# Designs tried in a protein design chat: VH-VL binders against Protein RESPONSE TO ABA AND SALT 1 (RAS1). Part 32

Target 1, 230 residues: Protein RESPONSE TO ABA AND SALT 1 (RAS1), of Arabidopsis thaliana (Mouse-ear cress) (o04515)
Amino acid sequence: MPNTSSSQSFTIFVDGWLIRHRYFVEQLMCASSLDETNRISLEEQQSLVAQFLSHCLQYYQEKFASVSLAGDNVFTFFCPPWFNSYAKLILWVGDFKPSLVFKLTEVSVADLTRHQKDRISSLKSETRRKEREVMRDFALVQQSVADPPVMLAARRVGAVGMVDGEETDLEEAMEVLKAGMAAAMNNADQLRCSTVGKVVEILTPPQAIKVLRTIGQLHLRLRDRDQERA
Short names: E, the ipSAE of ESMFold2; O, the ipSAE of OpenDDE; V2, 0.75 times the mean of E and O plus 0.25 times the DockQ between their complexes.

## First folded at step 17 (VH-VL; framework fv_ramucirumab)

Design v1 (from u1 with light chain K53R; at its last look DockQ between E and O 0.71; V2 from the best seeds 0.66)
Fold by ESMFold2, look of step 17:
Structure v1 (fold): chain C 230 residues (1-230), chain A 121 residues (1-121), chain B 107 residues (1-107)
Amino acid sequence: as target 1 above (230 residues)
Amino acid sequence: EVQLVQSGGGLVKPGGSLRLSCAASGFTFSRYSMNWVRQAPGKGLEWVSSISTYSSYIYYADSVEGRFTISRDNAKNSLYLQMNSLRAEDTAVYYCAREGYEGSKYGMDVWGQGTMVTVSS
Amino acid sequence: DIQMTQSPSSVSASIGDRVTITCRASQGISTWLAWYQQKPGKAPKLLIYYASRLESGVPSRFSGSGSGTYFTLTISSLQAEDFAVYFCQQGNRFPWTFGGGTKVDIK
């Protein structure tokens, strides 16, 4: 009270998640070192990759639960307070665009084989197609509920003697739109997770650590809330 | 065997110094953040300090900040607590503890045996 | 600082009893809560992490629940080895803070 929203509850979760995230980024930075004296084994590299992916999955699982309970607060997840002001300018469906991972891979990994490059190119095309599908599916929800019921109710909002059905139709249309927004967010997050997972599958463990280091560092920079660190 | 073995406690006069050590074995030390937690005789648990896996993030309880210094040496699998300007209220059993990482797990899953620090004239 | 308040401070119980311990946070901590058991002269032992997840090797008679500011630890059928002090601890924001403890004694 007065506003204990699901987005505020998720922000509280993120505070704890971010502490552990910083520790993972430390480990990824050290594991990507070229210093052979401190180089970890292949088995430890695979373990670190798996643990970091599980850590990221925890974030999106908690976000999914929070968005599912959001109601009117679903709009806040599209302009989320847990990102800093500059990060908000680049958001796609409330978070980073899934295809960003391909640019991060290109700048992080210098030793891709031709086979890996071909597989990444194919995945990039598939990911961009799926990004358009997420936006198309949400646009269809907006179209299906906004034209007839919202337009009829909106034209009559100022009329004397408003009838019961018109206010209910607008409320129903808004509920369908909110559900469509939640679905778009969930579909976008699933695409984010699956795209990173598929990139990691193409890469060797040393290559994956470099990409995940870059992703982890970006997450910190876009979520930096100065003076809020414990 | 996964364990933390502590040393360095004892009796010290107010204003004195001690250095606590915690030696790790049976696990990859550099994958874990580390904590110091203390317990005054007959009392509850009080968090003292934490250090991240490669020392980039260090935190202290207000009651010890400026007097205690946490550090780690990953090459020696060792955690340290340098305790300066000791006060009577610092009298406690001091535990070192690691934070576990298994699919978003947190919490202190392995603890040292404890080291008694007594501060009195 | 997030204050953690445990209730009750002690409880007398018989083997086979159901025991419930509560922990309240002064601010929201989401599910970043752990439960520890401590026997006399020994270090604490992790029982529950992330409010409800059972640590490996901990008997299934232990369970945790809660989110936000209110949490419970339940021992469904108390055993002889369960007589100990229990602590909650929040891991949402530094400084880490513990509840004051709940002593479970034989009746």
Scores: ipSAE 0.779, ipTM 0.910, lowest interface PAE 0.9, mean pLDDT 86
Fold by OpenDDE, look of step 17:
Parts: sequence; structure tokens; C-alpha cells
Structure v1 (fold): chain C 230 residues (1-230), chain A 121 residues (1-121), chain B 107 residues (1-107)
Amino acid sequence: as target 1 above (230 residues)
Amino acid sequence: EVQLVQSGGGLVKPGGSLRLSCAASGFTFSRYSMNWVRQAPGKGLEWVSSISTYSSYIYYADSVEGRFTISRDNAKNSLYLQMNSLRAEDTAVYYCAREGYEGSKYGMDVWGQGTMVTVSS
Amino acid sequence: DIQMTQSPSSVSASIGDRVTITCRASQGISTWLAWYQQKPGKAPKLLIYYASRLESGVPSRFSGSGSGTYFTLTISSLQAEDFAVYFCQQGNRFPWTFGGGTKVDIK
């Protein structure tokens, strides 16, 4: 059986994941509506929030597994085929920027308390700091591509005279690069997950639902290929 | 207790129509996607249709597309399947089934008792 | 459509036996696979979801494994109540599709 690449496997996963994601987004939309007919209990709201977070976590867990197993092209995850052209323009280390959650919160929730605003502000500062750290690490990995071992290997790629040992060196260098890139992506994904989780902890269930709705909708927009045809 | 109770079905002539109902209890019906699955006598299971929580997403099997209509009334905790232009091949026990999502389950975890539909001349 | 090929179609076993059922998908479905048990005259019951997760209330003698295109359901020690028909189902894309079923009979 042709060994499906890690990225292909993940794409297959995402196809199924998106079906269920649409269902969740619909639930969140209805739960966030002012329509009395769609009001659910506080307990149910909490449950919905928890379930949606679990759904999102599943995405990143599967991504992590795919990236970790990727003897394959981790680079595909930095330009994912499951994202549309618009998404590719706004991607930060393979997905949305963690600090975007704060903007989405501001847009989604109009009734934040002063205390909540202060906590969110503090969290925002921390998140931005961590983003810079991730970016620095990522930049270091990217710069390593220009390191002599990789450059020497690259120069020898296609040269008729590669000695048997030189191919192994290139492969090793590429593995180091892949490992570094995978680590950076995992760190970024962890930051994404933690940021969303921490924001939700600051918010009431109704507020959280509004934010998660917006996040969920954003995910759909980033993956919707039909919007490119419009 | 979480339960799905089905009604409707029976004997109908080819070209006829039937409406199946599924009443939910013991859980918040409006939070779950619902499915219809059928089983011809002595045969395997066949997915028929799916409807999302608030009916924004509806899917049909090719075999029933254009003839069957899935719908729901969340206020009444009820799922429906309107079957038109019935054929002999539609003869089966029809099940309504809840699609679970807790803990990323995404399987049909609650089923009705089934309703027999017989299409015969 | 994704075709699900289930094997064997039937198996005769004794109480205490290990029983393994396989399901193959015509294309990759990741882990979007469920297993159901159906007894005569009854509705199907969910056993396994997401290829390997055990449904609440299902005995631990049931287990699922696999990803991509190859999946297995295993009953480690067959009990009297386990004689039934088992179905796999893919939930990766519409239309949902089931395997042909495996009848587990008493030897």
C-alpha cells in the first residue's frame, strides 16, 4: 500500500474534522444568538465550551502526531494544502497567530468587565512575549539552512560526483532542519491552544461561546476553497 | 434516560409516500446532529441521511436524493423523514440515530428501536 | 464513495476464543471509523469510535485498532452475549458507508 505521507494523512483527517467542526460552529452560533428559543442553560453552555475546546485540541493533537511521525515533509505544514490562498497570507508558523485571539475577543465580546480587561491585557502581553520567543527560535532554524553543512550539501545536489558518504550528510542535515521546524511548529501550536484556553478561563460561558464562535468561523473561512471562486 | 422513540412506517405501494418520526427524550435534542440509517431484510446497514443541529447542513445518500427529505423540530424534540416516490428497494427497517460528539466521539451512540417500511404492490 | 470491505463475512467461535474482524477502506479515512454490534431484532449498538476508543459501558474485552485504510476489531475472550453481527462505519466524508457486516456464531 503506498505509504501515505504524514501531510496527506493529516489532510484526510482534516476532511472529517471539518464536517464536525461545521456542526460545532452552528451550535455556537445558535448559542450566542439573542433568540430566546436558542437559550441553553449555563451548564449546557459550559459543556458546549468544553466540547468545542476538546474538538479543537484534537486537531492539534493529530497535527502534532503527524508532524512528529513525519519522516516526511514537515514543510508542507508551513504551507498547508488544506488552507486557502487567503489563509496562507496570514499564517504565522503554520496557523493563525495566537495573539489574534485577543482581537477576536475584543470584537466578539462587548460586555467585558474591567477586571476581565485587565486580565486579558496581562495575558496579551505575555502571549506576545512568547510569540517573539517562538519567532526567534524559528528564525534560528531558518538561518541554519545557510549553515555550511547544508550549503555544501545543497551545492553537491545534482553534481554527478557525489561520493557515497555525501548523500548521508545531506540527509542528516535535512533531518536536523526538519526536527527544528517541527519543534517550532509544535511550540507555536501549544501557544495557540494555551492562549485560547486562558482566554476562555477569564470569560463567562456566554462570552466564551461568542469568542469560540468567531474562532470557529475563522477556521472555516481559512479552509473554505469555495471563497476563492467568488 | 436517553431515548429515541420512532413512529410511522408501514405498508405502502410503489410511488407512495410515508413519513417517519423520531422523538427524543433524556437529552438536549437541539445540540445533536441526527441520522437516518436503514437495513433491508437480511442485509447490512445503509446510511440514508444526516441533519445538523439547526438544519444548516443536510446530506443524503444518492439512492434517496430528491425523494426523501430529512427535517427536525427542535421545539418538539423530533426528527422526521419524509419519503416520497417510494420503491421496492426502499423496503427496510429505518433507524434514527444520534451522532455523539462528546470527547470527540463522533459515532452514532443512541439509536431508535427501528420502524419497518414495506414497499410492495 | 468510500467502500468498506469487511472480513470475514462470518466466523464460528467458542466461548473464550479470541475473535478478530477486519475492515478495509477503499481510500484513507484516518481514524474516522466506528464499530457497531447488532443483535437479532435490535438496533445497532456503538462499541468503538475514532478507530480505537471504547464507548462507555462497553466491556474491555472489545478493542479497536488501525488507521488509514486498515482497521481491526478484536474480542479478546468471546462471551455468550457477544454472538451478534458487527459492522464498521467510516465517518470521514459523506456519504457515510458501512462494511458488509461480520456474523459471529457459536461453534
Scores: ipSAE 0.512, ipTM 0.821, lowest interface PAE 0.9, mean pLDDT 89
ESMFold2 (binder alone), look of step 17: mean pLDDT 92; pTM 0.947

Design v3 (from v1 with heavy chain Y101F; at its last fold request DockQ between E and O 0.79; V2 from the best seeds 0.82)
Fold by OpenDDE, fold request of step 18:
Structure v3 (fold): chain C 230 residues (1-230), chain A 121 residues (1-121), chain B 107 residues (1-107)
Amino acid sequence: as target 1 above (230 residues)
Amino acid sequence: EVQLVQSGGGLVKPGGSLRLSCAASGFTFSRYSMNWVRQAPGKGLEWVSSISTYSSYIYYADSVEGRFTISRDNAKNSLYLQMNSLRAEDTAVYYCAREGFEGSKYGMDVWGQGTMVTVSS
Amino acid sequence: DIQMTQSPSSVSASIGDRVTITCRASQGISTWLAWYQQKPGKAPKLLIYYASRLESGVPSRFSGSGSGTYFTLTISSLQAEDFAVYFCQQGNRFPWTFGGGTKVDIK
C-alpha cells in the first residue's frame, strides 16, 4: 500500500477546499460590489455569510482532524510548505493572528456605527487577552525542546548510536512536544474561528460580506506562489 | 420547486454544431456553480464542463476542450453549452447539474432531465 | 487525472439484503467523494456527499464511509426501489471523474 505519508492528508483536503473557496470569494466579491446587477437580497446575503463561515470552520476542523486522527505531522503547520514567503512572515501558531480580523474589518468597512465600534473594541480586547494565553502555552511547549531527552539526542548527532533507553525517551519526549503543539494550534484555530464569528455578529450582512471577502482573499494570497515571483 | 429544464440537442452531422440550454427555477441561480455531464448510450457518466457563479472559473474535460464552450446568463437563470466540431464520440445524453454549496455540501444535487445529442453521418 | 474504480461492476441481491459497493481512487482525494443513484431513463440522483454525509430526503438505509483512496457505499436493507446503477464521483481536483458504475440487480 503506498504509504501515502500521513503528512499529506490535510494538503489533499485543501486542494478540494480551495476550489470551493474560490467560488465563495467570487460570490463575496460580487455581493460587495456596487454593481446593481450583482445585488442580492438581504436574506441571500445572510445565507452567503453563514455558508462562508461554515466553509471556514470546515477548514480548521479538518486541520485538527488531520493531526489528531490522520497522523499528519503537526510541525508542518508551523512551517507550511503551501504558504508563500509573505504568509510565513505573518504566521502565528500555524495561521494568521486572530486579532488581524479587526484590522481587516477596519479597512473593509467604512460605515461602522458607534455602537459597533464599541462592541468591536471590547471584542478586540478580549481576543488579545486570549491570544496572550495561547502564546504563553505555546511558549511553554517550545521551551520543552530544551528538555534533556531532546538535547541529548541533539548532542549525539554525528556521534555513536543512542544508548539503550535513550531512543525511547526521545520518542516519548517528541510525542509530548507534538501533542503540546497540536493543542496550542487547536486553541489558536478555535480563537480564529470564534473571533471571525463574533465580528460577523456585530456587523450587518453587507458589512460582514466585505470583511469576509477580505479574509477569503487573504487566504488565497497566502497560498499564491506567483507572489513569490513578484 | 427547485428545477433544471433542458432544451436543445438533436441530430447533427460530424463537424456540425449544437447549442444546449438549461433553465433554472426555484432557487437563486447566481449562487450556484453549474456543470455539464454526459452519458453515452449504455455507458457511465462523464464530466464535461463546469462554470462558477459569475463565470470567473471555467473548466473543461480534455475530450471537449477547444470545441465546447460553457456559459451562463444569471439574469435569465440559464446555462448554455455551445458544442462545435462535433464528433461521433460526442453522442450522448447531456445533463446540466447544479453543484450544491449549502454548508459542507459539495455534490451535484439538482439535475436536468437530460437532452440527447446524436452525431451521425 | 484521478481514476475512479468501482467494484463490483454488477451485483445481484434480494430485497432485505445488505449491499456494499466500493470505490477506489488512484490518488488521495480526502473526503471529496459523492455517490449517485441512476435509474433507467432518469438523471442521476445525489445520495451521499463528502464521503459520508447523507443528502436530504435520502433514506437512512444508505450510508457512505471512507477517506483517502477507499470509499464504500452501503445499503443496509435493499428495497425494491433501490435497483439501479450507482456511481461514485471525486470532487478533489479537476477534471471531475466518475467511477464506472455498479449495477444492482434483482436476484
Scores: ipSAE 0.894, ipTM 0.961, lowest interface PAE 0.5, mean pLDDT 92
Fold by ESMFold2, fold request of step 18:
Structure v3 (fold): chain C 230 residues (1-230), chain A 121 residues (1-121), chain B 107 residues (1-107)
Amino acid sequence: as target 1 above (230 residues)
Amino acid sequence: EVQLVQSGGGLVKPGGSLRLSCAASGFTFSRYSMNWVRQAPGKGLEWVSSISTYSSYIYYADSVEGRFTISRDNAKNSLYLQMNSLRAEDTAVYYCAREGFEGSKYGMDVWGQGTMVTVSS
Amino acid sequence: DIQMTQSPSSVSASIGDRVTITCRASQGISTWLAWYQQKPGKAPKLLIYYASRLESGVPSRFSGSGSGTYFTLTISSLQAEDFAVYFCQQGNRFPWTFGGGTKVDIK
């Protein structure tokens, strides 16, 4: 079998996933249009929402498996080749920030009821708290590699021989960092999925289609090539 | 009953034109991307063209690009393949097929019955 | 373009036999692979999608496995109705490409 890294395998998966993603975005755009000649039924809208969420869940299920088995390649998921250069400047833990969903909802939906607004406000507060927890936990992992023994060993790279204790300390710190990075990514992705799911549960199918259209369009823009090479 | 019913095949001389039609019923046509796949007599399957659910994305095999045009009319639940500048190598049974999106399914899950196109002098 | 190579090109087997068909991709395609069955004079029928997922209505004696560049279709106990040609197809990148087919004859 080819000796393909987990991140390389995931990149190949994403190529096929994006083809289908474009087709879903087409459908969401047409379903959300007031000027659409043949607007689909409420039942068909519910089906489209469920299918798009299933499509997105497939992405994160494959990502979860890849990250969990990444080992040395976990770093690639924080600086992912499947996002363009501009997207990489605004990523949060290697992907979109969960609370962005609330801004996208605000932009996409004009007819929220008071009950819906209250539920979204509560969810937004909960999501922001969980975002801070993810960042706090990850910061503690980063701090573990800044301990004096690790920093001292790193500064001695290139010196004549390393003492075994220093080499062991550096290797142990790197393993802790890799495990912590994988955990942070998984926790972030769980929050991304749960936040979108809970927002959709609060919304009506027509409202959900508008939000999901906006999310889907953003995902395409963040993955567009920086420059076409044709 | 979910089905794709094809028409429009026949015999034509090299350089001629034909238009194939594929009519969908029993499902929401605009939810599916569509493909044309051909099979020369006694040979394997060859992908010809694909069109997205609302025609924003269209792809052709190199062997037919510039000569064939795929299109769809979602109001009529119909898929078309306009074939121009036909060559003997285009002789095949042509199938239309939808790509399924139900339940995270990927692949061509419903096929038309096939239409023979014969290009001979 | 991704070339799909099937083997064997044909196999003759008895009812009840286990039959395994392989499909190799010239480049990685992750799990974006489908298997089709085609009986004489008929359109292809989807058996397996996403390398290992069984299409609705397909008997459980059919199974698929693999990822990356190497895939298998297995018929665990061949039945009389299984004589056909079997094709793999990659759906990772355009152009879609099919394997050359495997003819299964029941003797």
Scores: ipSAE 0.771, ipTM 0.906, lowest interface PAE 1.0, mean pLDDT 87
ESMFold2, look of step 17: ipSAE 0.758; ipTM 0.898
ESMFold2 (binder alone), look of step 17: mean pLDDT 92; pTM 0.946
OpenDDE, look of step 17: ipSAE 0.748; ipTM 0.897
ESMFold2, fold request of step 18: ipSAE 0.759, 0.767; ipTM 0.897, 0.905
ESMFold2 (binder alone), fold request of step 18: mean pLDDT 92, 92, 92; pTM 0.947, 0.948, 0.942
OpenDDE, fold request of step 18: ipSAE 0.893, 0.887; ipTM 0.960, 0.961

Design v4 (from u1 with heavy chain Y101W; at its last look DockQ between E and O 0.78; V2 from the best seeds 0.72)
Fold by ESMFold2, look of step 17:
Structure v4 (fold): chain C 230 residues (1-230), chain A 121 residues (1-121), chain B 107 residues (1-107)
Amino acid sequence: as target 1 above (230 residues)
Amino acid sequence: EVQLVQSGGGLVKPGGSLRLSCAASGFTFSRYSMNWVRQAPGKGLEWVSSISTYSSYIYYADSVEGRFTISRDNAKNSLYLQMNSLRAEDTAVYYCAREGWEGSKYGMDVWGQGTMVTVSS
Amino acid sequence: DIQMTQSPSSVSASIGDRVTITCRASQGISTWLAWYQQKPGKAPKLLIYYASKLESGVPSRFSGSGSGTYFTLTISSLQAEDFAVYFCQQGNRFPWTFGGGTKVDIK
C-alpha cells in the first residue's frame, strides 16, 4: 500500500487492537453476569480492570504517535474514518467527550455509596473545566493564525524572522494550526484516559467491570461499519 | 507452574477422526484466547484455529474449515480440537498455545509440548 | 491473507557474530508482529512481541524493530544456545500467519 498516511497506519493498528478489544469485552460481560455459575475472584476482577485500562491506554499511545507524525493528515483525525456515521454525530475533538463516562457510570451502576457519588460529582466538575480549557486553548491557536502578519513574524518561523510575501505567511499559519490541532487532540486524549482512570479508582472492582463493559460495548457498536442498505 | 499439557494424537487412516486435548494449569484459563498451531515434518509453523476467552469468536485456517472444530471448557481448564475427515496433508505436530493480554503483550507466550498426528494409508 | 516472507532462509554464523533476520508482510500489519525461537523437537518460544518488546527472561542481546511491512530480529552477539530456527508471525488480522523460518547454523 503506497502512500500509507499516518491515519491509514493508525487504522491498520486498530484492526489488530479491535480483535483484542472484543476478547476483553467478552470477559467483562461474563464477569458482570449474575447467571454465570463460574465467577472470577475479586483479585482476578481487579486484574481484568487493570488489563482493560492498559489495553485502552495502548490505543491512545499509538494514536499519540500517529498524530505526532501526521502533518497535513492531522485534519483526518478530527473526522476519523475508523468511526461509523452514527459515532461522528457525538465526537468531541475527534473522539468521545471525556465527561460521557459519567453518564455511562450512571446507567451501569446502581449501588454507588454517598461517598462515591460525592467523589464522582467533584470529578465531573473538574473534567468539564478541563474540557473547556482544551477548547479555549485551541480557539486561541485559531485566533493567532487569523491575526496580522506582524504577530506571525514575532513567532520566528523563518530563519531570520523575515518572510517573503503573504503566501509565506499563510504557509506558516497553517503549520501553527497543524501543531495546535495535534496538541488539542493529545490533550483531549490525556483527559479521556485520566477521567476513565479516576472513575475506576472511585469504584469497586464489580462496579468498575460494569462501567468498563458498557464503555467497551459502546466502542464496538460505534466502530461497526455503516449498516445502511437502501 | 504455568503449563499446557497435551494429549490425544496418533496414527489414523485418511478420512478418520481424532480429538486433541490441551489441559491448562497455573493460570486463569478463562483470561486467555487459545490457538492451535501445527508443524508438518521438516516444515514451518501453520496456524490452525483460534478461540476467544468465552468462545464467542472462533476462527479457522481455510485448509481445515469445515473439518476441524475448536472448543474449550473453562470449568475444566481444557482446550480441544476435533479433527474429522483427516487427510495426509494434516500430518503434523499439533501445538496448543495461549495468547497473552498484558496490554502491550500480544503473542503466543505459553505452548504445549506438541502432539504428533500421522495420517497414513 | 497476509503473506509473511522471511530472509534469509538460512544463515551460517560463529559465536559472537551479529545476526540479522528480516520479515516482510504483504500488507501493512502496524506493530502486530512477534518473533519465536524453535529448537529441534521443542515447541516454539516467544522472544519478541509487538515488534520490539522482549518477552520476560529473553536475553537483551535479542532485539526487534520495524513497523508496517518490514521487520528485523537482531542477535547482537550470537551465543551457543542461539542456534535454532526463528519465525516471525503477524497478529494484525486473521488468519494468523508465520514466516517460513530462518535457520541459524554453526559455521
Scores: ipSAE 0.752, ipTM 0.894, lowest interface PAE 1.1, mean pLDDT 86
Fold by OpenDDE, look of step 17:
Structure v4 (fold): chain C 230 residues (1-230), chain A 121 residues (1-121), chain B 107 residues (1-107)
Amino acid sequence: as target 1 above (230 residues)
Amino acid sequence: EVQLVQSGGGLVKPGGSLRLSCAASGFTFSRYSMNWVRQAPGKGLEWVSSISTYSSYIYYADSVEGRFTISRDNAKNSLYLQMNSLRAEDTAVYYCAREGWEGSKYGMDVWGQGTMVTVSS
Amino acid sequence: DIQMTQSPSSVSASIGDRVTITCRASQGISTWLAWYQQKPGKAPKLLIYYASKLESGVPSRFSGSGSGTYFTLTISSLQAEDFAVYFCQQGNRFPWTFGGGTKVDIK
């Protein structure tokens, strides 16, 4: 059986995941509506929030597993085929920027308390700091491509005279690069998950539902290929 | 107790119509996607249709597309399957089934008792 | 459509036996696979979801494994109540599709 690449496997996963994601987003939309007929209990709201977070976590867990197993092309995850062209323009280390959650929170929730605003502000500062750290690490990995071992290997690629063993050096260098890129992506994904989780902890269940709805909708928009045809 | 109770079905002539109902109890019906699955006598299971929590997403098997209509009334905790232009091949026991989502379950974890539909001249 | 090929179509076994059922998908479905048990005259019962997760209340002698295109349901020690028909189902893409079923009979 042709060994499906890690990225291909993940794509297949995402296809199924998106079906369930749509269902969750629909629930979040309904739960966030002002329509009395759609009001759910606080307990149910909490449950919905928890289950949606679990759903999102599943995505990143599977991504992590795919990236970690990827003796294959981790680079595909930086330009994912499951994202549309618009998404590719706004991607930060393979997905949405963690600090975007704060903007989405501001847009989604109009009734934040002063205390909540202060906590969110503090969290935002911390998140931005961590983003810079991730970016620095990522930049270091990217710069390593220009390192002499990789450059020497690259110069020899296609040369008729590659001596036995030089191919191994290139492969090793590429593995180091892949490992570094994978690590950076994993760190970024962890920051994404952590940021969303912490924001939700600051918010009431109704507020959280509004934010998660917006996040969920954004994910759909980033993956919707039909919008490119319109 | 979590339960799905089905009603409707029976004997109908080819070209006729039937409506199946499925009543939910013991859980928040409006939070679950629902399915219809059928089983011809002595045969395997065949997915028929799916409807999301608030009916935004509906899917049909090719064999029933254009003839069957899935719908739900969340206020009544009820799922429906309107079957039109029935054919002999539609003869089966029809099951309503809840799609679980808790803990990333995503399987049909609750089933009705089934309703027999017989299409015969 | 994704075709699910289930094998064997039937198996005769004794109480205490290990029973293995296989399901193959015509294309990759990741881990979006469920296993169901159906007894005569009854509705199907969910056993395994997400390829390997055990449904609540299902005995631990049942286990699922696999990903991609190859999946397995295993009954480690067959009990009297396990004689039934088993179905796999893919949930990766619509339409949902089932395997043809495997009848587990008493030897």
Scores: ipSAE 0.663, ipTM 0.857, lowest interface PAE 0.7, mean pLDDT 89
ESMFold2 (binder alone), look of step 17: mean pLDDT 92; pTM 0.950

